VH-VL binders against Apical endosomal glycoprotein (Mamdc4). Designs and how they scored, part 4

Target 1, 160 residues: Apical endosomal glycoprotein (Mamdc4), of Rattus norvegicus (Rat) (q63191r268to427)
Amino acid sequence: SHHMATDFETGLGPWTQLEGWTRNFSAGSMVSPAWPHRDHSRNSAYGFFLVSVAKPGTTAVLYSPEFQGSVSYNCSFTFYYYLHGSEANQFQLFVQAQGLNTTQPPVLLRSRHGELGTAWVRDRVNIQSAHPFRILLAGETGPGGFVGLDDLIMSNHCIL
Key: E = the ipSAE of ESMFold2; O = the ipSAE of OpenDDE; V2 = 0.75 times the mean of E and O plus 0.25 times the DockQ between their complexes.

## First folded at step 1 (VH-VL)

Design d1 (framework fv_bebtelovimab; at its last look DockQ between E and O 0.05; V2 from the best seeds 0.00; counts 0 for: pae E 11.3 > 2, placed apart)
Fold by ESMFold2-Fast, scan of step 1:
Structure d1 (fold): chain C 160 residues (1-160), chain A 122 residues (1-122), chain B 109 residues (1-109)
Amino acid sequence: as target 1 above (160 residues)
Amino acid sequence: QITLKESGPTLVKPTQTLTLTCTFSGFSLSTSGVGVGWLRQPPGKALEWLALIYWDDDKRYSPSLKSRLTISKDTSKNQVVLKMTNIDPVDTATYYCAHRRYYFGSGYFDYWGQGTLVTVSS
Amino acid sequence: QSALTQPASVSGSPGQSITISCTATSSDVGGYNYVSWYQQHPGKAPKLMIFDVSNRPSGISNRFSGSKSGNTASLTISGLQAEDEADYYCSSYTSSSTVFGGGTKLTVL
């Protein structure tokens, strides 16, 4: 069994979105001073990450595939985020359980905001769900700011 | 069953630091998606949000007051503390703490304390 | 600052319906679908009446309803009763955090 890792270098992998998150790189045409100089997965100005391009007051949302529930093991999700250039930057991580023919409201597991410096920050959450679930990653960018994601890693106890 | 109550000095002198404590029951500030916020209302004026703190110690402050505000929690005591430095007569207001629910871009205050009037004068 | 604009006052008679508006300024990004409404009687703490534009908390009368059109959210109170006389505040998410409107005083004539 392999962990599920997504580095965005060739696309979104199993992650999906409607709008708001854009796959991009530091040397791209839409950069501002708030953007990281390099991605996390390749440490390169040509390496890809996701950036929230949602306007303030609207939310960019990225959806994981559905994972199986477990009562025995914690499913660990590790990710890297970058929040720089605005105190109004926001990032939230939600877990949404899928009941039989019923979708439950999302439950907030992480909230980060503002100016967190010029480095990709590692975070990890442990998910305990008896029911199948999805992870939702929400980003809002403040004026002149940057909110980004890279290297989304699900542990080998997370089953698709 | 959710209740909150503000406590602290009712009279404060200009330039001092105001310390307010919110003591709550009926919920735990270790529960995911839960927070506690502080708000104020000067006599005859509108409500103003000051700060909030979430279960994971994520802290948010009103941009205009951020340099003067510190919010902290003691989950074991069911308390949230707000400190405001360099108090001024314009800070005279009724101060409220409130239970925060937040998910997926949504945020609101569903239960409020009774409020505590803080008067700033010499 | 006031990122949300409300009328200072509104009035109606018992049994009538009234509507209170809450408009996001063109310069501020309000939370378009994340509007809440609070009722405040004199000397009392605010009480949540509506959240996420149109959702009603448990225990709130169905005489209170919320809606949104464009950048304006509205609180409608039907079948006005004397106890509805209070100040009403809207609130939304902005680019910098949570903001409240200036408040509307409802008088039941």
Scores: ipSAE 0.007, ipTM 0.596, lowest interface PAE 9.1, mean pLDDT 83
Fold by ESMFold2, look of step 2:
Structure d1 (fold): chain C 160 residues (1-160), chain A 122 residues (1-122), chain B 109 residues (1-109)
Amino acid sequence: as target 1 above (160 residues)
Amino acid sequence: QITLKESGPTLVKPTQTLTLTCTFSGFSLSTSGVGVGWLRQPPGKALEWLALIYWDDDKRYSPSLKSRLTISKDTSKNQVVLKMTNIDPVDTATYYCAHRRYYFGSGYFDYWGQGTLVTVSS
Amino acid sequence: QSALTQPASVSGSPGQSITISCTATSSDVGGYNYVSWYQQHPGKAPKLMIFDVSNRPSGISNRFSGSKSGNTASLTISGLQAEDEADYYCSSYTSSSTVFGGGTKLTVL
């Protein structure tokens, strides 16, 4: 029943397992055409977001905490992402089953690539899993590009 | 179960366009995170990757051969087609198609066809 | 001058352990978490042995293991058996292409 919303303004919230993502804000970067002028949560140059800083050809990965499985309810996950400055930007969202004997392959639910303009884009997935699971958010920045995340919101049916 | 089979000519003449078809079963190329790749192996030599196509029509080509290669898919027929132009005797090789799993930025070839030998005549 | 360098050959006696290396020789090669290993017997198609550095597909013997250290991934075969004699290839990718190592011939003495 626990609702989780993370706007990155005071830290990572429950999203503490990550590689290649870092928390930053618009006014804290070098001047770059691709960098967002404002975050989504505060609509501010000083509001925070996550940005992918993984090497080219490598993937930044952010893991949710493990959620309980349910055959009764969908776990709804809403998120905002930003892809600008390069046609080679990529963002992917996966769900990975947990609590099994062997490592399970993640299941791809969203894939976005290229140039999406200077606006934060909203999307939502509804997750039904009988097994415990995690959500994985993966980003790759292209040359001169920016891949960002803000406002990660799990519904009340996403139960720890 | 996932299976793949290569088909096409076994003997081709220089300068022709080689067309190879990969017919598969046990998966759909409309499924997210799935792709099909083409590789080759000249007699007695190492494997060489040629091209790759994903479920969302994202295509990748070997940099050294990119100008000669075209990959396409027909999801309704469970087929992937590779065309290679301006064939030359050095292109003699066994050609493989393989199922590509791509997820989490990861990718590998988990199922392979038996291969088909293409010989380029003089 | 493949972006992934493997030794041309390795050998071992039955029961021994051997290790085959795969080293990124260019700064353009992707991360080591995406290295896969393939076994190929003469006249047969390659078979996936290890993916994502250390994961075994279902049905692959636990005698095969993968690891990494720095820019080098390794395939280790313990309890070497005659049927392990084959060519072994590592593979990874850059942002635009898939790359394979030149292959390693394993000889079981």
Scores: ipSAE 0.006, ipTM 0.530, lowest interface PAE 11.3, mean pLDDT 82
Fold by OpenDDE, look of step 2:
Structure d1 (fold): chain C 160 residues (1-160), chain A 122 residues (1-122), chain B 109 residues (1-109)
Amino acid sequence: as target 1 above (160 residues)
Amino acid sequence: QITLKESGPTLVKPTQTLTLTCTFSGFSLSTSGVGVGWLRQPPGKALEWLALIYWDDDKRYSPSLKSRLTISKDTSKNQVVLKMTNIDPVDTATYYCAHRRYYFGSGYFDYWGQGTLVTVSS
Amino acid sequence: QSALTQPASVSGSPGQSITISCTATSSDVGGYNYVSWYQQHPGKAPKLMIFDVSNRPSGISNRFSGSKSGNTASLTISGLQAEDEADYYCSSYTSSSTVFGGGTKLTVL
C-alpha cells in the first residue's frame, strides 16, 4: 500500500507545520489524569501521539502537506482523536483548497465537542477537490481536558 | 524561594486609573509554564481573579472587567503591571499578585504577595 | 450565582474532622480533577493548601486532604486545631476565567 500514514512513533512525518501541538506519549498521564493510558498505533504507554498544549481558550492547529486528488478517485482521510476530561473540548477538521491564484477559505468538514471517554475515536472524511488542498486539524482543550491525535492516514490516490 | 510584592497608590479618586506593580523574585517570566496573576478581595468579601499574563505574553482578563484592565510584563525587571481604568468606590479592595504554574490543564496560584489595600474615595 | 458554591460556615471541636464542600454549577469548571483550596487567616494573604483536587504542596500538614465526587470537591481537615480557624476558598477555572467559591468560615469551638 502507498498510503501516506503517520503514526508519530518516530516523528511528525510530513506534518511539520503545527501550532500548539506537540508529540508525546502516555507517560505524561502523570501530569494530567485526562491523558490516554496508551497510544492508538501501538496500544502502548510508550507509543507516541500528538497532544494539544495550547492554553484553554486557544486553538491548536496542525497543517497537512499539500495533496492533490485524482479525477477518477476521491481522497479519503482516516484519523483518530482523543477528547477526554472536559465537556469544553473541541476538535475540528478543515479542508483548504489552493486555487490557481489564491487560497480558498477553509471548509469545515468535521466538528466534535465534549467528553468522549477514555478511548481513541476513529473518523474518516472523503475529500473531493479540483485543486490541491491541505487539511487543517484544530483542537481546543477545555479546562482539565485532553485533546489528542494519532494515526493520520491519507488514501493512496492522494498525491503529495 | 518565590516572593511577590505589590506596590502602587493606596488611595485613588473615582474615574482615575489605578496602576499596580508586582515585583517578584525566585522565578522568571521567561520560563515556559510560568504566569503571574492579579486578584482582589473587597473587605469582608470573596476573592476575585482579575488578570493573568504568561511567559509567552499571552494575556487573560476577567470577562466582566476586561474592558478596564491592561496587564503587562517587564521580564528584565521581574515586574508585572496592572492598569485599571475608570475606578469606582466599588473597586476598593486588597489587591494581590500571585505566581501561577501552567502545565497540561493544571492552574493554581501557589505563591502570593502580601496584598495592598487600595481605597477609592473622593 | 458563583461558578463554585461553598457553605457559608462550618464548625468543629478540636480533634474532630470537618469537611468543606465546593460544588461547580456547570461542567465547564475545572474539568474532572483541577480544583485548588486556599486558607486565609484574617488580614493575611491566601495560602495554597490543596491543588489538583488532592495534591498537597510541600510544607502543608497531612491533616489537610482533598477529594472529589461528581461536581463536588471536598476539603477535609482532620485532627482539627485552633489554628485551623480561617476562611477557606475553593478555586478552579473555565476557558475564559479563573473562578473562586464564596468562601467558608471555619470556626473551631
Scores: ipSAE 0.443, ipTM 0.829, lowest interface PAE 1.6, mean pLDDT 93
ESMFold2 (binder alone), look of step 2: mean pLDDT 90; pTM 0.930

Design d10 (framework fv_bebtelovimab)
Fold by ESMFold2-Fast, scan of step 1:
Structure d10 (fold): chain C 160 residues (1-160), chain A 119 residues (1-119), chain B 109 residues (1-109)
Amino acid sequence: as target 1 above (160 residues)
Amino acid sequence: QITLKESGPTLVKPTQTLTLTCTFSGFSLSTSGVGVGWLRQPPGKALEWLALIYWDDDKRYSPSLKSRLTISKDTSKNQVVLKMTNIDPVDTATYYCAHSDYEYYFDYWGQGTLVTVSS
Amino acid sequence: QSALTQPASVSGSPGQSITISCTATSSDVGGYNYVSWYQQHPGKAPKLMIFDVSNRPSGISNRFSGSKSGNTASLTISGLQAEDEADYYCSSYTSSSTVFGGGTKLTVL
């Protein structure tokens, strides 16, 4: 078994969105001092990450592919985030299960806000779902701020 | 440097609520990524994690003990408080508070306070 | 459910090397690169020795090293000294929580 890893260097991979998350890098577009000056996956000013351009009151949402449900084991999701430069920055992680005839409401597993320093921060969640599910990564960027993601890693127990 | 110190009663009776306070220095619980956790160790037994509170008031609890635990902070006093309800003799243990970063590992620990539960 | 298994005891003589194992029941509990090791002397608080499998906090001797293969993490102590005699605990991440192994008592003969 293999992990599903997405580093954004060539695109979004299997992740999808409608709008609000943008691939970018530090050296090509210097927009504010709140931006990291290296990505996490390459540790390079030319390495790509995702940045939320959604402002407070609107939210950028990134969707994982749909994973199979299981009663027997947990699916583990590891990711890196960066929140700097504004107290109005917001990041949330949800899991959304798919019932037979209905999409269940998203369940919040993580909430981070504001100013979290000048380093990529690692986090991990374990997901238990008897039903097929998706992960939703929601970001809102405050004035002068930065909300970003890099290196999204699904464990070998996360079955597509 | 970073220091933490546990305080509270050393003897409690069954069914009471145990309140423990962690007082710390050398860091602020308003610093992003910083958390303070509580752990315990019954005499001669393994370490057990109980609860953790982060700078943003995000709280985590041991699943088996969640219904009995409340963790809170007073950032202005550099204190974190743990309350455990319906105490039982099996809760006799040395209780530790510890500094944590995002990683859930604990890099600086208090000296521990032994809490004995008996009639 | 117990997530991490350690041997109850290990022993060695001064100057030797010993290894303590920590085996996770699944890759989603201890399979990733987020394992910590703590040293505890009798009557003292635990001390962080290793984090993220192999990283040492500042001030920790390079005699202590961590590694991982599959679902088993290992703490290796080289050049054993009398003061290394202690209990050692491994720890790993779970669902927004920390789980500890049962502990290993190291005896320096």
Scores: ipSAE 0.007, ipTM 0.491, lowest interface PAE 13.4, mean pLDDT 83

Design d2 (framework fv_bebtelovimab; at its last look DockQ between E and O 0.03; V2 from the best seeds 0.00; counts 0 for: pae E 11.9 > 2, placed apart)
Fold by ESMFold2-Fast, scan of step 1:
Structure d2 (fold): chain C 160 residues (1-160), chain A 120 residues (1-120), chain B 109 residues (1-109)
Amino acid sequence: as target 1 above (160 residues)
Amino acid sequence: QITLKESGPTLVKPTQTLTLTCTFSGFSLSTSGVGVGWLRQPPGKALEWLALIYWDDDKRYSPSLKSRLTISKDTSKNQVVLKMTNIDPVDTATYYCAHSLWYGRYFDYWGQGTLVTVSS
Amino acid sequence: QSALTQPASVSGSPGQSITISCTATSSDVGGYNYVSWYQQHPGKAPKLMIFDVSNRPSGISNRFSGSKSGNTASLTISGLQAEDEADYYCSSYTSSSTVFGGGTKLTVL
């Protein structure tokens, strides 16, 4: 029943970015203890996730495809995030609607910060938009921390 | 498992250009967020950072040496190359290449180092 | 004239604790949030011991800890062992450069 699911095992799928989100896995080359011991989609140290590794002065932002607007259905977005190891960690989810002839400013739907434990956390947002829209996932990893994403799932009401 | 290895001449004459190659395995310099840096250490002295190249070909250089340094990558060969012009005896040092995921915040895996002696 | 100042040497006996300081002499360089510590045995490449002030890489003994106060970062080694005898370097990251301290020789008596 899921319209579009992305587990990052083979790439970003339909999601796009300029920079800052890095595809990686736990048993690879990284040595930080703030990193998860395994991904969410495969429950494996060799399974891939995204981690926010932005250059100085750059915000890591991941963009969904553009979805159609509807007044009859809400688009449901389920995702898993991991925030640990730094009080300066930040994660934000925005929805940005496309007006008739201009892009509207992003609207914040979720904000998380700091240390939220050593487990992937499930979250879900419902989006009701009469206009076409995109989802923006913004991450900033603090000193010694980890901010990550896995298993981005758009419901069947999220129409491309 | 990440590994890096430096290669190049062990003896260079003053005024020449030094070319060093870092060959690596266990990661790709096409991976977003990954960088490779060059560092050096003169005999009995402190470590000094020289240059860093990121996956997207963005480059950073030591301010005091930037006019003499060029860093480049060949992603298909898993190599990063450092060139230093107008070499001088004070450039005698062990040269290291090292991996960084965090844009040079720290270097977690280092090559063994290659000693370059500059003499006439 | 290093922008990060370390003592040239420190010493301790097995089982004791020692602390190595790393002080930023310029606010522009700043050993504030992105301070790393490296251990180097003679003839070997440096090994990352601490990153981002107080974080240990996987596999590094909890006898090694990092902290900061003001413009001074510190590496503390508890329960000193003979194998800890090495040179220790701090480094600071900024958006424009990475700077290393002068290094500290630890002697285990």
Scores: ipSAE 0.302, ipTM 0.767, lowest interface PAE 3.9, mean pLDDT 86
Fold by OpenDDE, look of step 2:
Structure d2 (fold): chain C 160 residues (1-160), chain A 120 residues (1-120), chain B 109 residues (1-109)
Amino acid sequence: as target 1 above (160 residues)
Amino acid sequence: QITLKESGPTLVKPTQTLTLTCTFSGFSLSTSGVGVGWLRQPPGKALEWLALIYWDDDKRYSPSLKSRLTISKDTSKNQVVLKMTNIDPVDTATYYCAHSLWYGRYFDYWGQGTLVTVSS
Amino acid sequence: QSALTQPASVSGSPGQSITISCTATSSDVGGYNYVSWYQQHPGKAPKLMIFDVSNRPSGISNRFSGSKSGNTASLTISGLQAEDEADYYCSSYTSSSTVFGGGTKLTVL
């Protein structure tokens, strides 16, 4: 394996701290025309992903477990998100470092807005931190929109 | 390390059934997301995907060859078997089995292949 | 006739950068980013060089990179070396099948 990955096919894995996200799939579960027809992991109507179920105008937040980087290598985080059905859709990725004495404020690394089509979008961030850190994935769904996550992949240089 | 090896007849007569066996090591076909696929390549021609079997025994076949193909696995023996019926000289090719991750999205480890010649 | 179209051949001199294109001709393969690239030397099995459009497996030289724009995926080889002379195949995964391009013969001049 090249990555430490969570594909949500059998559960949440270590991504168990979540607010406003739910695990779901396409077949028989679509409640909006904006709902994806297939997941990213399996490209299947029966494959699982996370969907924001937070009310429009409110933010769903997914918290990673605590990661620690290597002194010699930076961590890389690859992920796939789905923004469709509303120009008001929003996705943000934050990194929050745990200092020696206190938790630092989250740092925004990615921000996406609007309608991105009927496709899962791939993105990758490099994370450099001298301290243990967590990743925060935030979604806000616009009216009639869909915000989803799938295939969260951390590089092997990061330890859980 | 992951290794795969194809075995079976290298000479087959037309109308017969070709049975190929893939024996692998370094991974388990009980691991979620893992699959083993069969591919072939006629001499001097392009690669062609034939079939894929997943860890959960789900199967996929080439649409054009589906009626002729049967893929199966024996997880305890680390083997995957491909059967192709009604063989024809056009089926002459090097046959590969390959390890797949991420539910068949790519093939990261390949056997060396076995040349199967179909001739009367 | 293939769902993926590649140029039959490309060539370059050592040290140059070359690009091989892979264009989807069917709507069935254009919706997802599941493009893979394989290198094949004569008499050898294919070797995975790129997966999911732009990801490089461990052990693969950083001279190999992948990208996609619209219905066309591209494999770029920088700092071309003699050992890069081979056939290159693009592939696309769907939930129902896997398809391959016709292959591109790369000649290093």
Scores: ipSAE 0.354, ipTM 0.811, lowest interface PAE 1.4, mean pLDDT 92
Fold by ESMFold2, look of step 2:
Structure d2 (fold): chain C 160 residues (1-160), chain A 120 residues (1-120), chain B 109 residues (1-109)
Amino acid sequence: as target 1 above (160 residues)
Amino acid sequence: QITLKESGPTLVKPTQTLTLTCTFSGFSLSTSGVGVGWLRQPPGKALEWLALIYWDDDKRYSPSLKSRLTISKDTSKNQVVLKMTNIDPVDTATYYCAHSLWYGRYFDYWGQGTLVTVSS
Amino acid sequence: QSALTQPASVSGSPGQSITISCTATSSDVGGYNYVSWYQQHPGKAPKLMIFDVSNRPSGISNRFSGSKSGNTASLTISGLQAEDEADYYCSSYTSSSTVFGGGTKLTVL
């Protein structure tokens, strides 16, 4: 089935950065032990991923295109994330309703915090929304740490 | 291999503006999270941080010297420039430029330094 | 006045372990979460030995270790050698500035 997948090898794909996320590769920074040694999609030091480079106390934000709402099916979103080098690392996933006449607050679906080792971790959320919506991915690095994203995969029920 | 080298005048007169250039290789200031800082060390005295510029043109200055300092970059030339106005004999020091990563808040590669002497 | 205080000097004999302290004296103890240590031999540029309290850069001997307890960070050098004789500086970074300690001269007897 048709789906959207973003491995960051040629850019952000359909995703838009508001601030603070940067596309990079493992061999592009060789000066910190917390830096990812390989990306996820290619398992390579030269494969690309997103990393949070926001200043301490600020949040990196990435958002999806607008998806259609559905009362019948969930939009399934699978992603790989990296939290290493600090117990203060934070990653959050939100859904925000779109196309309404008032601004709606984002709804938190996932929150991950702290130190998860040197491997990329897989997670998945199922999104049910009667209204059009966007997915927001927020990262905040702790001291000496990194927050990374790779392989953002939307199921065929996530319809533009 | 990351290298940095400071250049500028070795002798300056009081009240002049000191301009120092850091020329580097082995990294790019277009790389996210990368920064270049300036520090100094008066003869026989402790290190003192002066300024820092990041890849996104974010700039940090020593609070005590901020009115006298301007930092800028030319990414295409791999250069960072520090200007210090109203030079005084107490500014006599060895000046260093150094590579830094934003999230680590440390200076991992240093230039050899350049001695600047202020005379009357 | 520096927000980081180091002893002016420390000495030890070859083979011993020594510790150099770095104490935050500012009202905001949390403002020094990013502690680094630098070694400087006479006439040379400083060299990063430890960053973020306890991390060693590639190529730094495991005889050098860092730790923190409360508002005091420590650099420990085990198996002291003649080439360890140098000045040692701690530093800390806040979101807007970097501060260095006054330095500690290590003498190997």
Scores: ipSAE 0.005, ipTM 0.531, lowest interface PAE 11.9, mean pLDDT 80
ESMFold2 (binder alone), look of step 2: mean pLDDT 89; pTM 0.925

Design d3 (from d1 with heavy chain R101P Y103F F104W G105S S106G G107Y; framework fv_bebtelovimab)
Fold by ESMFold2-Fast, scan of step 1:
Structure d3 (fold): chain C 160 residues (1-160), chain A 122 residues (1-122), chain B 109 residues (1-109)
Amino acid sequence: as target 1 above (160 residues)
Amino acid sequence: QITLKESGPTLVKPTQTLTLTCTFSGFSLSTSGVGVGWLRQPPGKALEWLALIYWDDDKRYSPSLKSRLTISKDTSKNQVVLKMTNIDPVDTATYYCAHRPYFWSGYYFDYWGQGTLVTVSS
Amino acid sequence: QSALTQPASVSGSPGQSITISCTATSSDVGGYNYVSWYQQHPGKAPKLMIFDVSNRPSGISNRFSGSKSGNTASLTISGLQAEDEADYYCSSYTSSSTVFGGGTKLTVL
């Protein structure tokens, strides 16, 4: 197989959502100073990223495709996030088991909140799941803030 | 282009409930990110924010006044209503409604109604 | 005590520049990252002059400029004109509320 990389330049790729995450770029005419001046994948004001348009108390959730179980922690997920302009910004990463008789609760693997500066930040999680799973990326934006994602990369050991 | 206008009683007695209506044109509260807020200004005093309602019916209230305030909208009528219970003479102020363009652009108000003076007197 | 502190008054002569400060209290240092400024003439509604520290709405004269250093935001008015005489309010937000400064009365001598 290959690693699965999504840079949002042409769409969401295999990622899905109901609503709340929007694909956008820095050179848009109605953006706040909290927005990054450039995306991470192209380092360009015209490069695309995802931004959460969910405000505090409302959550935007992005879903990965379903992956096969990973029992050895070899499946890793690397991503870039940007949290700026509000102490009420929140980002959470969950893993949720699939293929079971009842809906399983998501398991929280990462939580970031507030004001984390004016740079895209790299993070990586290793995933262990005895069952097929999805990754859930949840964003909540505080007043005048920005919560964004770019360059989502699943390692070669994550099996679709 | 965007216009807002406050309406309601100009004289209210202590302990009554004050109901104010904001009627607007030039935008819709169906538009994602848009909100309408209420603010007040006692004579000779500073501006004070009271409440805000967003396109998705999400509501925010001044912490000090939250127990007395209810904000609601009627999107089809282009109206936002503020109710304040247990009115006191200290609530005498000019009340404004104002347009908030996008919640992600910061908490500022770009267009304001003319204001309506509400006097609370026994 | 207000969360944002402004001088009660400032004055200047026509053609001069003046600056109005807006300072977050020490307990709120770094809590106010986005500041707006409103102009209010007697008997009139406030008018947005500056948003998000330094941005001007369309139609606002470039004589009005905003800046921020540390926990203090500033509104600078260059080339003072008689029509600039008004009350000026700064505003920002916390995680739970919108706050306003006490207001500054500008007198054009």
Scores: ipSAE 0.006, ipTM 0.519, lowest interface PAE 11.2, mean pLDDT 84

